# Ledger of designs, part 1: VH-VL binders against q9yh85r1066to1250

Every score and structure here is a prediction.

Target 1, 185 residues: q9yh85r1066to1250
Amino acid sequence: ASCIVSGYGHYLTFDGFSFDFQSSCALVLCTTIHGACERSDTFPTFTVTVTAKNEDRDTSLACVVKQVEVEVFNYYIVIHRAYKYTVMINNERLYLPLKLGQGKVNIFAFGFHIVVETDFGLKVVYDWKTFLSVTIPRSFQNLTYGLCGRYNGNPDDDLVAAGGTPRFGVTDFVQSWAKRDTFCR
Structure headers, positions and changes below count from the first letter of each chain, unless a header shows other numbers; Kabat numbers aren't used for antibody chains.
ipSAE, averaged over its two directions, is called F for ESMFold2-Fast, E for ESMFold2 and O for OpenDDE. V2 adds 0.75 times the mean of E and O to 0.25 times the DockQ between the complexes of E and O.
[cut] marks letters that were taken out.

## First folded at step 1 (VH-VL)

Design b1 (framework fv_benmelstobart)
Fold by ESMFold2-Fast, scan of step 1:
Structure b1 (fold): chain C 185 residues (1-185), chain A 119 residues (1-119), chain B 107 residues (1-107)
Amino acid sequence: as target 1 above (185 residues)
Amino acid sequence: QITLKESGPTLVKPTQTLTLTCTVSGFSLSTYGVHWIRQPPGKALEWLGVIYWDDDKDYNAAFMSRLTITKDNSKNQVVLTMNNMDPVDTATYYCARDLGYSYGEFDYWGQGTLVTVSS
Amino acid sequence: DIQMTQSPSSLSASVGDRVTITCKASQDISNYVAWYQQKPGKAPKLLIYAASSLQSGVPDRFSGSGYGTDFTFTISSLQPEDIATYFCQQYNSYPYTFGQGTKLEIK
């Protein structure tokens, strides 16, 4: 299943729940790390974080995805819209295409998109502007948290806050997954 | 070898503007972010702000009204400007490079410069 | 702002001892914690990042653990050169905040 961020802060979770929210803070979009401990299953862990910004000088609604962060296999991958067709990996800027860990992670351009994919089926696609998608295999059902939801076939329970507590409102849900100051840009 | 070095006046009078320069070597400012952190004598470290490789900036809200961080990649310099200095701003000021893991762990620091604010 | 509270404020131990310092965050910060060593008159040195990852070049007697709000820093076998003040730092949310420090003295 795929989780999509599109057009000025529109979100569609793995289970088909949709919501709208605009924030300039770094938000955990999808993660397998939850609460005080990681999952006990023998499976890879990852975290995808998204940061948006308003690029309109006159404060109109021109929100773009500024940056995407992917943490997987001890690689910290940063994709920034200002540096097209490059990524920063563990603090070194590199040009595409890239093959990391003997093919465990592949980063390449597909048309005008950047693709980050792993040997276990995580696929992150970003268009350097407003479109971001995270695709994971069915083996991750009930193993993910964040703005993309639980991936358990029930959209009604996708509003799970950081710390595992269900949230009633979209604002509380989104703010619970913010990594940076809640009053950030 | 990676180095950062702070320079600027060590004595500032109340209400004056402080300007400190951080000169880096062994890495590019177009690739790494640089933060400013201060430490009042005998107290904890206090994060002031950052300028990233893409010229994006973030400031501690407590200082943002009087704090500006700029850089010149060709000179390998990051500049901190803080106006309206007060005796409580007396501290050792450090510039530091982030490791890049999550934009907050500082792997290399300058030696620090003690700035005393007094009349 | 997220408050980072360290315990103890000061500690005296003998060479070869196991030393433990704790740090508590006022809210969940996941694993976004770093630990620094600061010797008198010098800048801080990064020892641990992401709560448990050892910085390159740092001796393996230093380790960290924790997740959420409670974090621990350990020196498994104290050496004379370890006399310093140790600080934890959160980098989950702006502004980044530091603990008040733990002063370590060797007997």
Scores: ipSAE 0.006, ipTM 0.518, lowest interface PAE 10.5, mean pLDDT 80

Design b2 (framework fv_benmelstobart)
Fold by ESMFold2-Fast, scan of step 1:
Structure b2 (fold): chain C 185 residues (1-185), chain A 121 residues (1-121), chain B 107 residues (1-107)
Amino acid sequence: as target 1 above (185 residues)
Amino acid sequence: QITLKESGPTLVKPTQTLTLTCTVSGFSLSTSGVHWIRQPPGKALEWLGVIYWDDDKDYNAAFMSRLTITKDNSKNQVVLTMNNMDPVDTATYYCAHSEYYDFWSGSFDYWGQGTLVTVSS
Amino acid sequence: DIQMTQSPSSLSASVGDRVTITCKASQSISSYVAWYQQKPGKAPKLLIYAASSLQSGVPDRFSGSGYGTDFTFTISSLQPEDIATYFCQQSYDTPLTFGQGTKLEIK
């Protein structure tokens, strides 16, 4: 299943629920951690975070995706729109293509997109502008949280706030997945 | 501009039911939740429960069997009802707003002035 | 329930001193910690949220830090008006829980 984000603040969850919200905060799209920062010590865990900026709306009046963060296998991968075809890993700017951990993570260009993929099936695709997609295999059903929803086949329960409490309102839902240690306004 | 104010009886006898009202201003109960918190004299704060904008509720399990929170959006009022009051329930009771509309952030940015409820025979 | 253990229970310091209060959670709570100031007879006032974010209108001499289980609240240069009881609070899980409080007094 795939979760899609566009620069107008348009979101489509893994289970097919769509909603709109504009925010300049760093937002957790998808995480296997129940709670913002706790990690599983056994199976593959990951977190995908997106940050948008309104002032860089070159094709719309809304926010564009400025930064995508992928945390997986203890790699902190930062993709920034201003530095095309590169990624930052542990404060070092590296050029594509990259193979990390003997192929556990592959980062490469596909056309005008950057692709981050893992050996367990996580795939993040970003166009350096307004399109971001996160794809996970069926084995992650009921194991993910974040703006992309629960991936449980039911779009009605995709508005799950941080900490596991369901909230129906879109504003409450999005705000609950904002990283509080980042500048929002 | 957000304000909250508690009102209700200041004296309750053991085994009686306490009813407190929180009147809010500067925000709508149809879009924001309200928490109830108490503080026994000289002790730590203790969270009692919350009522959300959609009328959903969460209670501290220690009080769940005797605690009810309700609201009336048109009156801008949230009501706390607690049964079987005991002298150990003597405390200042507060209602509070959470700033970020994120229940789990739980940061209480605006508080009522508090009302001291004494439980004594 | 998540227990918040706050220390010290009380402390005395002089104007201009750096004051530090600590709070330990019984389990990892990420950055879901707030700090409050409470003066006698008054409701608590939010100073810090999300472990390290300063509430609007609060003086910048107040700061917070920490992640996981160990959290610290600091007043960089104590002022007379800072005399109060300070409380930490977790919002990671229900029931929301508070530390016991630290009573701060001037020498």
Scores: ipSAE 0.000, ipTM 0.459, lowest interface PAE 16.2, mean pLDDT 79

Design b3 (framework fv_benmelstobart)
Fold by ESMFold2-Fast, scan of step 1:
Structure b3 (fold): chain C 185 residues (1-185), chain A 121 residues (1-121), chain B 107 residues (1-107)
Amino acid sequence: as target 1 above (185 residues)
Amino acid sequence: QITLKESGPTLVKPTQTLTLTCTVSGFSLSSYGVHWIRQPPGKALEWLGVIWSGGSTDYNAAFMSRLTITKDNSKNQVVLTMNNMDPVDTATYYCARDEYYGSGSYEFDYWGQGTLVTVSS
Amino acid sequence: DIQMTQSPSSLSASVGDRVTITCKASQDISNYVAWYQQKPGKAPKLLIYDASNLETGVPDRFSGSGYGTDFTFTISSLQPEDIATYFCQQYDSLPWTFGQGTKLEIK
């Protein structure tokens, strides 16, 4: 299933719930890490974070995806729109294509997009501007949290906050997934 | 009322380390990147490096081996440290923020006044 | 590194004239170009971003155009206060680079 971020801050969750929100914060889009819960090494953990920038002070129609962060297999991968066809891995800037961990993670260009793939089926696709998609296999049903929702087949209950508390309303939901080291609004 | 202001020594001897501080007001360092740019007298602008809102840094490869940029969000300060100064490093040093509201990425909407650093014996 | 080449290096014009400055990138940079005005002893001031967008508060006599490698900055009717050095900048890829500048003087 795919979760999509498209121009102007439009989000579509794994379960098909759509919402609009404008924010300059770093927002957790999809993560398998929730609270103090620990999981078996059988299920890989990952986190995808998105940061947007408004490119026109007088209209929200100019929002772009500024940065995408992917944390997986102890690699901290940063994709920044100003540095096309490169990524920062643990604070070192490297050129595409890249094969990490004996092929556990592959990062490459496909047309005008950057693709991050893992050996367990996580796929992140970004166009360096307004389009970002996160695709995960069915084995992650009910195992993910964040703006992309729970991946549980019910779009009506995708608004689950960072603390595991159901949120009522898009604003509270989005704000609960903002990283602590970023300014919001 | 957005302002940036550079401060530090205006005279540095060859081989010494330069430390400049950029103090910002009217915006949060956790929401904007702050860049250091220099301009030798009568010459073009030269980009040195940036510290992004999240704390990561990028440097111009020409200066990377002797340049460090750090910040303290609570003090509203960004600090540039450049080692092994040479007379050719004589320039006006500016700090600038990248524009949040603009169609581009990383154009500089607000600049400090600049501080002239002269490197001579 | 991407090299930004401006032309001319200097020019003289009269008040009311149409002034054009060009900037050429050594490789395709899409529309990631800004133009700055710098008066003597002052910091640069942003005028144009993303090649053609006018910064808030900047007079509409200033305009920009271009895409790819060739960019143009225009002042449609020169005013005395426009006398300055103008710089283009690319922000397509690191390191950010600037043109050498165009010094604009009154005849």
Scores: ipSAE 0.000, ipTM 0.465, lowest interface PAE 11.3, mean pLDDT 81

Design b4 (framework fv_benmelstobart)
Fold by ESMFold2-Fast, scan of step 1:
Structure b4 (fold): chain C 185 residues (1-185), chain A 120 residues (1-120), chain B 107 residues (1-107)
Amino acid sequence: as target 1 above (185 residues)
Amino acid sequence: QITLKESGPTLVKPTQTLTLTCTVSGFSLSTYGVHWIRQPPGKALEWLGVIDWDDDKDYNAAFMSRLTITKDNSKNQVVLTMNNMDPVDTATYYCARTYYDILTGSFDYWGQGTLVTVSS
Amino acid sequence: DIQMTQSPSSLSASVGDRVTITCKASQGISSYVAWYQQKPGKAPKLLIYAASTLQSGVPDRFSGSGYGTDFTFTISSLQPEDIATYFCQQYYSYPYTFGQGTKLEIK
């Protein structure tokens, strides 16, 4: 299943719930690390974070994906829209293509997109502009949290906060998954 | 005053290349994106492509193989080049500015348009 | 590609009438819809963006509403200068697409 982010502040969860929100905060899209629950030792862990650029002018806000962060296998991969066909790993900017951990993580260009894929089926695709997608295999059903939702076949329960409690509004839901809310407005 | 103005040939022969220039005033191309849109006589508007403030480009897939958009910030100009013109490409060509760059997608200012006729 | 379908293709109304034009997207596009007015021989003019936000300087007799796939544009009291073709546009994803237009005529 795929979770899609449009740079216009539009989100579509794994279970098909759509919502709109404009924020320049770093937002957790999808993570296998949640609340007070123990991490699964049988599945790899990962976190995908998105930060948008705030084009605030006049009476409206517009957001475009500025930066995508992928944490997996102890690699912290940063993709920034201003530095096409490169990624930052361990404070070093590297050119594509890259093969990490003997192929556990592959980062490459496919047409005008950057693709980050793992040996367990996580695939992150970004067009360096407004389109970002996160695809995970069905083996992760009920194992993920974040703005992309629970991946459990029920869109009605996708508004789950970082603390594991249900939220009743989009604003509360998004704010609960923001990493730097006080510094990004 | 914010203005955009299209210029270029009004008559193009089949198989030739069209080059249109959009000259802007009242805003910086280093801050705003500019899109190209066309309208065949009596028909709907058709989006061709964009060049963003940071030189990022995107094109309608239907035209991508023959369409190029470039800009020169120092001259306040955006240039559309479309090769292999055909009579069905006869249209009024517009350049337009987005409200906040391509992110908002609505066009707050348009050029006056230039009618390009493709005929032998 | 997202298809935008307008209804009606044309309509005739009298000065002072309430005029309604609709636009349907082939898939959910949230509120990423703009409405334009185009008079003969002129470039389109932005009236509404974000489905319901009135552009600065546009008379308040124009309004928009809708979310998802169904959108409506309304002129609350038609004036002679409102005679034009009106277009909706989605800007949810590339390529941006426009409706076929609604030609508004006075009776």
Scores: ipSAE 0.000, ipTM 0.459, lowest interface PAE 12.0, mean pLDDT 79

Design b5 (framework fv_benmelstobart)
Fold by ESMFold2-Fast, scan of step 1:
Structure b5 (fold): chain C 185 residues (1-185), chain A 121 residues (1-121), chain B 107 residues (1-107)
Amino acid sequence: as target 1 above (185 residues)
Amino acid sequence: QITLKESGPTLVKPTQTLTLTCTVSGFSLSDYGVHWIRQPPGKALEWLGVIYWNDDKDYNAAFMSRLTITKDNSKNQVVLTMNNMDPVDTATYYCARIPEYSSGWYYFDYWGQGTLVTVSS
Amino acid sequence: DIQMTQSPSSLSASVGDRVTITCKASQSISSYVAWYQQKPGKAPKLLIYAASSLQSGVPDRFSGSGYGTDFTFTISSLQPEDIATYFCQQYDTFPLTFGQGTKLEIK
């Protein structure tokens, strides 16, 4: 299933819940990391974080995805919109395409998008501006957290949307997934 | 069985720091958030703050300057630290769990039994 | 902060009576309301969440309703074990806030 972020802070979760929110904070979009010590070899861990910004342009005000962070297999991958066709990996800027961990992670350009994919089926696609998608295989059902939701077909997600999730409810939800240390104060 | 149990000193002198521990059983702190709530004798409940599964925290702005919540997943413990205690802080302190799968819903499905903390000289 | 005001602050009723407690929010909170029962010397127990959803294991004589700013909690047929203080809570916006409580006594 796919979780999508599109123009002006529109979010669509894995379970089909949609909401709008604009924030300059770094927001955890999707993660499997709980801080647990034990885990199976079958399910690798990862975290995808998104940071947006409102950038003025000559003829318009644009809200864009500023950067995308992907943490997987001890690689900290940062994709920044100002540096197209490059990524920063563990503090080193590298040009695409890249093959990491003997193919465990592949980072390449497809058209005007950057694609980060793993050998277990995580796929992150970003257009260097407003579109970001995270796709995970069904094997991760009910194993993820973050703004993309639980990927569990949860009726609570549908009921919240049907019940008219208030702006304040959405605000608390989004803010609960913000990295607050240096970004949101 | 899901349980939460508060522990710590029952008597604190004014200006001292309070440290309370919440020990959980029947669920993992890596999967659930835990809140701290207090109730002064004969009064309404007051929300203090929360620590989430990913170690993020939110605090009631009224207490933020003197309140810290931390956890140790390996010990199944959440710790509340509150500085500069005053007699008005006398209350029964509770830790409580949020339902993890109700994203953005902050009601409390399980509560500890509470521990009364009296602040006096 | 959102203020939650309960009415009445106390009431006495007979076994078998229908008991209604109300809770008013100072601003709209959609359906983000929970109701708790607190017996003397005990921690609160969740009865209702999302304004009208009954918590698993809670007797069906308890019910909730409401949306926006006005919420009601009902016990359809009061039992002796229901003597307690009842609290509403909003979870629409931080900080989370509670009503002042309604003390229920049996005549």
Scores: ipSAE 0.000, ipTM 0.454, lowest interface PAE 17.8, mean pLDDT 79

Design b6 (framework fv_benmelstobart)
Fold by ESMFold2-Fast, scan of step 1:
Order: structure tokens, then C-alpha cells, then sequence
Structure b6 (fold): chain C 185 residues (1-185), chain A 123 residues (1-123), chain B 107 residues (1-107)
């Protein structure tokens, strides 16, 4: 299943629920880590984080994805829109293509997109601008948390409490997925 | 052209209240926030606080008890008020535009700065 | 508060030289670092934001790099008009904090 971020902060969860929320915070889109008790011993763990920014201050249609972070197999991969065809991995900037861990993680360019793919089926695709997708295999059903939802076949439980973007940018659900010490507080 | 200009008294006596006005042009305070920064002579810059387009505010904790920032969008003005001035508060005071403040109460970096106004605190 | 420490505090260089200034944050600031140029009696001018993005209208001889806690600012070929004090700034956490400045002088 795929979770998509597009345009001006439009989100489509794994279960097909769509919502709009605009934030400059670093937001956890999808993670398999929710407390020590829920850390998988059977399945790989990962976290995908997105940070958005408005490129034209007066219009929501100019919102861009500034940065994508992928944490998997003890690799901290940072994709920044200003450094096309490169990634930062564990504090080192590297040029594409890259094969990490004997092919456990492959990072490459496909057309005008960057692709991060793992040997267990996680695929992150980013166009260096407004489109970001996270695809995970069905084996992760009920194992994920974050703005992309639970991946449990029920869209009603993904964002029921959020109610949309308030004037002052406060919702409990979105705030729970904002990384600590970000500028959105 | 985007401009910010600080104005107010250049001399303040100890214990008095300082009031500085930042007048903006070339952008709207309903879409962008404004930061206040100061620089004592020969020293590093110190961030004082910010007011966002949605009227949310944040202050440096070191100044919070005596610092207030307000704005009037219709006048294109942001006002900094600081109580109980001391000689150590002698500095050039700057206002600067908050860049990429599109997201209701969120902010980024400061892209355009005013020329600054030197405020001397002395008896 | 996050402390930003610049190195060196001052340096002397000749026109045409490559000049490098570093900035270290006491805590992780991601890529939320800006670099400013300040000439005597003038306001700071933004040169670099988000650690590596060149501000519009700034000459391409200026560049920045880094992530996390270690940041670098470079002038690839020093010009006379570049003589100034340079400051780094983090905007990952409140309060915003600035480095102590690096004074660049011509030999």
C-alpha cells in the first residue's frame, strides 16, 4: 500500500483516508517504532519523516517538501531538495546511486525522482519538490504508526480527532507526530 | 522592494521603558512575521523574540519578564516594548522579516533586516 | 540554549584566497543554520540558509555545508568587498542563537 504527500500538504493514508494539513514541523509519516514493547523482532523497523516548506509565502499551492528522512537498518538517510541526486547518510554526503548493506538499501535516481528501496519492500519516492510516496508491503499491516495511519483496512481510525488545520496550527494527533525541538512549537 | 525600518528613542535612562517601532514595506504583516534582534557594541547578536502573522509570539526566556511585542497590520508596524532598561541593554536593535511563515504559527529563518537603531542606556 | 561556536575567531587572507569558517552546535540542529555577513556599521546580510542554500542575489563564490552539529562556510575566491564579520545562526530551537562571529581581514 502507498501513502502519498502531494501539493499543498495533501495526505493520502495507507487505508485511503485523505486530509490536508500544513506545517513546517518535521512530521513522522510512517514508523514501526512505538514504544519498546511494540518494536518488532520479526520485521525490520523504519521511520520516514517529512518536513515541508512554502516556497511562495502567499499561496498554499507553492508548498514543497523540503526534506525527507529515512531511518532503516541503522542508516539515517536525509534527502534535501537543495542537493539533488545526493543524500546524507550518517553524516556523510554521497552521490547516487548507492547500495548499502550489500543491497539491503538501494538509493538511485529514476527519471526526475529519487528512490530509496529496501530488501523488505519499503519504497520511498520523492520528486525533489512536491510529491512524496511511501510504499510498504502488506506484511506491515497493523504494524505502522504516524500520519500515514495504522494500515489496518479502516480509514475511520486514522485521523478522527484532528478535524483539520486550526488557525493556530494546533491538533493533538499531528502534534503527537511532530519531532521534538522543531520550529513549529 | 522589501524594507524594514526601526524607529524610537536613541537615549534611555536606567529603569525607563524602551519602545521601538518597526515599519515594514513591500510585504504584509498578515502573511509574514517579524523578529527582534539586538547587538551590543562589538558583541554577538542576541535574539529577543518574534511575532507571527497569526499574532502568536515567542520570546527569549532571558527577556520574557520585561519584553512585549505587538503589531498593527493596518499600519504596517511591529512594536517592541522592554521595561526596566539597564546600561547593559545598550545595543543596536534590529527588526527582521520571518521567511516562509506560511504555516499558521510556524516560522523559519530571517531573510531581510532593518538598518538597526542604536539605543544607549545611560544616566 | 544551543551554543554556536565559530572557528577561527579571526583570520587574515589575501584577495583570491579560499576562506573557510566552521561552526559547531552544542546540540543537533539538523540543517537549520544560516550564515550572515556584517560590514562595519551595517546590518547583517543573509548569505546562506538551511545550511547550504544560497540567498537570492548573493554571489556564488559563497557556499555552505553541514548537518547536525558541524557546519562550514566557504568563500571560494576572496574579493576586497568580502572583508567583514561572518556569523552563523541556528533556528532549530528557541531561542535562536548566533555564533560569536569570525572577523575576516585582508593581508
Amino acid sequence: as target 1 above (185 residues)
Amino acid sequence: QITLKESGPTLVKPTQTLTLTCTVSGFSLSTSGVHWIRQPPGKALEWLGVIFSNDEKDYNAAFMSRLTITKDNSKNQVVLTMNNMDPVDTATYYCARDYYEFWSGYYDYMDVWGQGTLVTVSS
Amino acid sequence: DIQMTQSPSSLSASVGDRVTITCKASQDVSNYVAWYQQKPGKAPKLLIYDASNLQSGVPDRFSGSGYGTDFTFTISSLQPEDIATYFCQQYNSWPYTFGQGTKLEIK
Scores: ipSAE 0.000, ipTM 0.448, lowest interface PAE 16.3, mean pLDDT 78

Design b7 (framework fv_benmelstobart)
Fold by ESMFold2-Fast, scan of step 1:
Structure b7 (fold): chain C 185 residues (1-185), chain A 119 residues (1-119), chain B 107 residues (1-107)
Amino acid sequence: as target 1 above (185 residues)
Amino acid sequence: QITLKESGPTLVKPTQTLTLTCTVSGFSLSTYGVHWIRQPPGKALEWLGVIYWDDDKDYNAAFMSRLTITKDNSKNQVVLTMNNMDPVDTATYYCAHRGYSYGLYFDYWGQGTLVTVSS
Amino acid sequence: DIQMTQSPSSLSASVGDRVTITCKASQSISSYVAWYQQKPGKAPKLLIYAASSLQSGVPDRFSGSGYGTDFTFTISSLQPEDIATYFCQQSYSTPFTFGQGTKLEIK
């Protein structure tokens, strides 16, 4: 299943729920880390974070995806739109293509996109501007949290806050998944 | 195909240390963790601990003062060590896998090895 | 620790009967529940994971449901080969804990 994000603030969750919201905060898009701070022993844990930026000072609608963060296998991968065809991995900027952990993570350019793939089926695709997609295998059903939803086949319960409580509004839902210590707050 | 097999002594005297080895096949210990679970005769299953793919460990607090889990990725082996064995530690000991393509929970188990603690 | 209370401890049923077993968690565990079948002298076999997902190769007469604290395991039409002890398990938080088991016997 795929979750799609546009830098214009358009989101489509794994279960097919769509919503619009614009924020300059770093937002947790998809994560397997929730509850008792437990590490996964079978499934590699990961977190995908997206940060948007308004490209046009005269309109809030001219947003782009500024930065995508992927944390997996103890690699902290930062993709920044201003530094095309490069990524920052654990404080070092590297050129594409890259093969990490004996092929556990592959990062490469495909057309006008950057692709981050893992050996367990996580696939992150970003066009350096407005399009971002996160694809995960069915084995992660009911194991993910964040703006992309629960991946449980029910779009009506995708609005689950960071604390696990249901939210009634899109604004409250999105704000609950904002990373702390951002200047947008 | 994923398989796990426990091996080690079947009889341990009180106060001695138990050492059990789990040999795995069909998956990499650098990608998946391995759990240890035991079952006293006629009783419920008890989770003992896990060693994660990155060598981190979690132990059940009830056993953590006596329990150590280690691994050797090159040998495909995970080792459970439990100190100061007592007759109440008599149980069938299992090692188990949790597989991503087959779900989150314990999808493959070793055959189990019965360890009897008596003098 | 999260306690899993399983009911009943044992039950007897006839071939073709609908059998239900329940588990109650001492706190909300979302859908992080699995159900296992264990035959004498054998390791447990996974039947259901994530409360309601059927493991590959398991007959579709087995099913699970529930969310939060209350979970149910069902055999829609009991077969002779289903004689076993059944266990529920939570995987929400360590230590992972199991129900005490339900011994199923055929009349």
Scores: ipSAE 0.000, ipTM 0.454, lowest interface PAE 17.5, mean pLDDT 79

Design b8 (framework fv_benmelstobart)
Fold by ESMFold2-Fast, scan of step 1:
Structure b8 (fold): chain C 185 residues (1-185), chain A 123 residues (1-123), chain B 107 residues (1-107)
Amino acid sequence: as target 1 above (185 residues)
Amino acid sequence: QITLKESGPTLVKPTQTLTLTCTVSGFSLSTYGVHWIRQPPGKALEWLGVIYWDDEKDYNAAFMSRLTITKDNSKNQVVLTMNNMDPVDTATYYCARETVYYYDSSGSTFDYWGQGTLVTVSS
Amino acid sequence: DIQMTQSPSSLSASVGDRVTITCKASQGISNDVAWYQQKPGKAPKLLIYAASSLQSGVPDRFSGSGYGTDFTFTISSLQPEDIATYFCLQDYSYPLTFGQGTKLEIK
């Protein structure tokens, strides 16, 4: 299933729920790590985080995806729009293409996009501007949290906050998944 | 099939406590919130309060001092208790299921309602 | 609390007429408005949610629009079965509040 972020804060979850929200906070799109400080060593775990910004201050319609973060297999991968065809991995800048962990993670350019893919089927595609997609295999059904939803086949229950329960509205839902909510309203 | 049904006394004396039960079928109280709404004869609807799947509760401030909502998931029942009933509390009382999710918006509304139960408060 | 002012309080129309009802919120509530139909002796029925989204199973002659403080509900071609009282609801914040209702009658 794919989760899409496009243009002016437009989100489409794995189960087909769509919503709009504009925020400059770092937002957790999709994660298998829900509220835990430790990670499981038996099943693949990952987290995808997105940060947006308004590139043209003269118009609110110029909202872009500034940064994408992917945490998987203890690799902390940061993709920043200002540094095309490069990534930061564990605080070191590297040029594409990259093959990590003997192919557990592959990072490469496809046309004008950057692709991060794993050997278990996670695929993150970003166009360095406004389009971001996260694709996961069906084996992750009911195992993910974040703005992309639960991936359980029911769009009616995709507003699952960081606390693990559905929330009253989109604002509370999005804010619950913000990493830096204090200074980025 | 999703159903909600209110039950309880139809006549209450002034100053007494009203207890109404909402029995649900076709869905779980561990996954949906249930609201209580009332309507005096010929008047507008008035929201009283809600109990959520996780037992979180919210009440209309106008009633908070005398209103309690509880539930028992094993019995499929939500209970409204309101103290110090007054003739102006005469109304049809409804329980309703909350729909949490909207495309392109925030908020919740009521997708299924009980049939309502008329409670008359008189001496 | 958010006040929902509904207009008109009542109206009479003929079968086939276009009927319009409005609700005004005392503050901005985004698109968090729902519209309900209530027939005599019955519980309310959800018709429109999120200001403009049609509930499943509801005829497409019913529609809603609006954002912020001003909201409109429309029946494009009135049918006899549409005689009822219609209510708006804001679900932006607690306490949830309803409009006063519009009683629709056939001439």
Scores: ipSAE 0.000, ipTM 0.448, lowest interface PAE 18.0, mean pLDDT 80

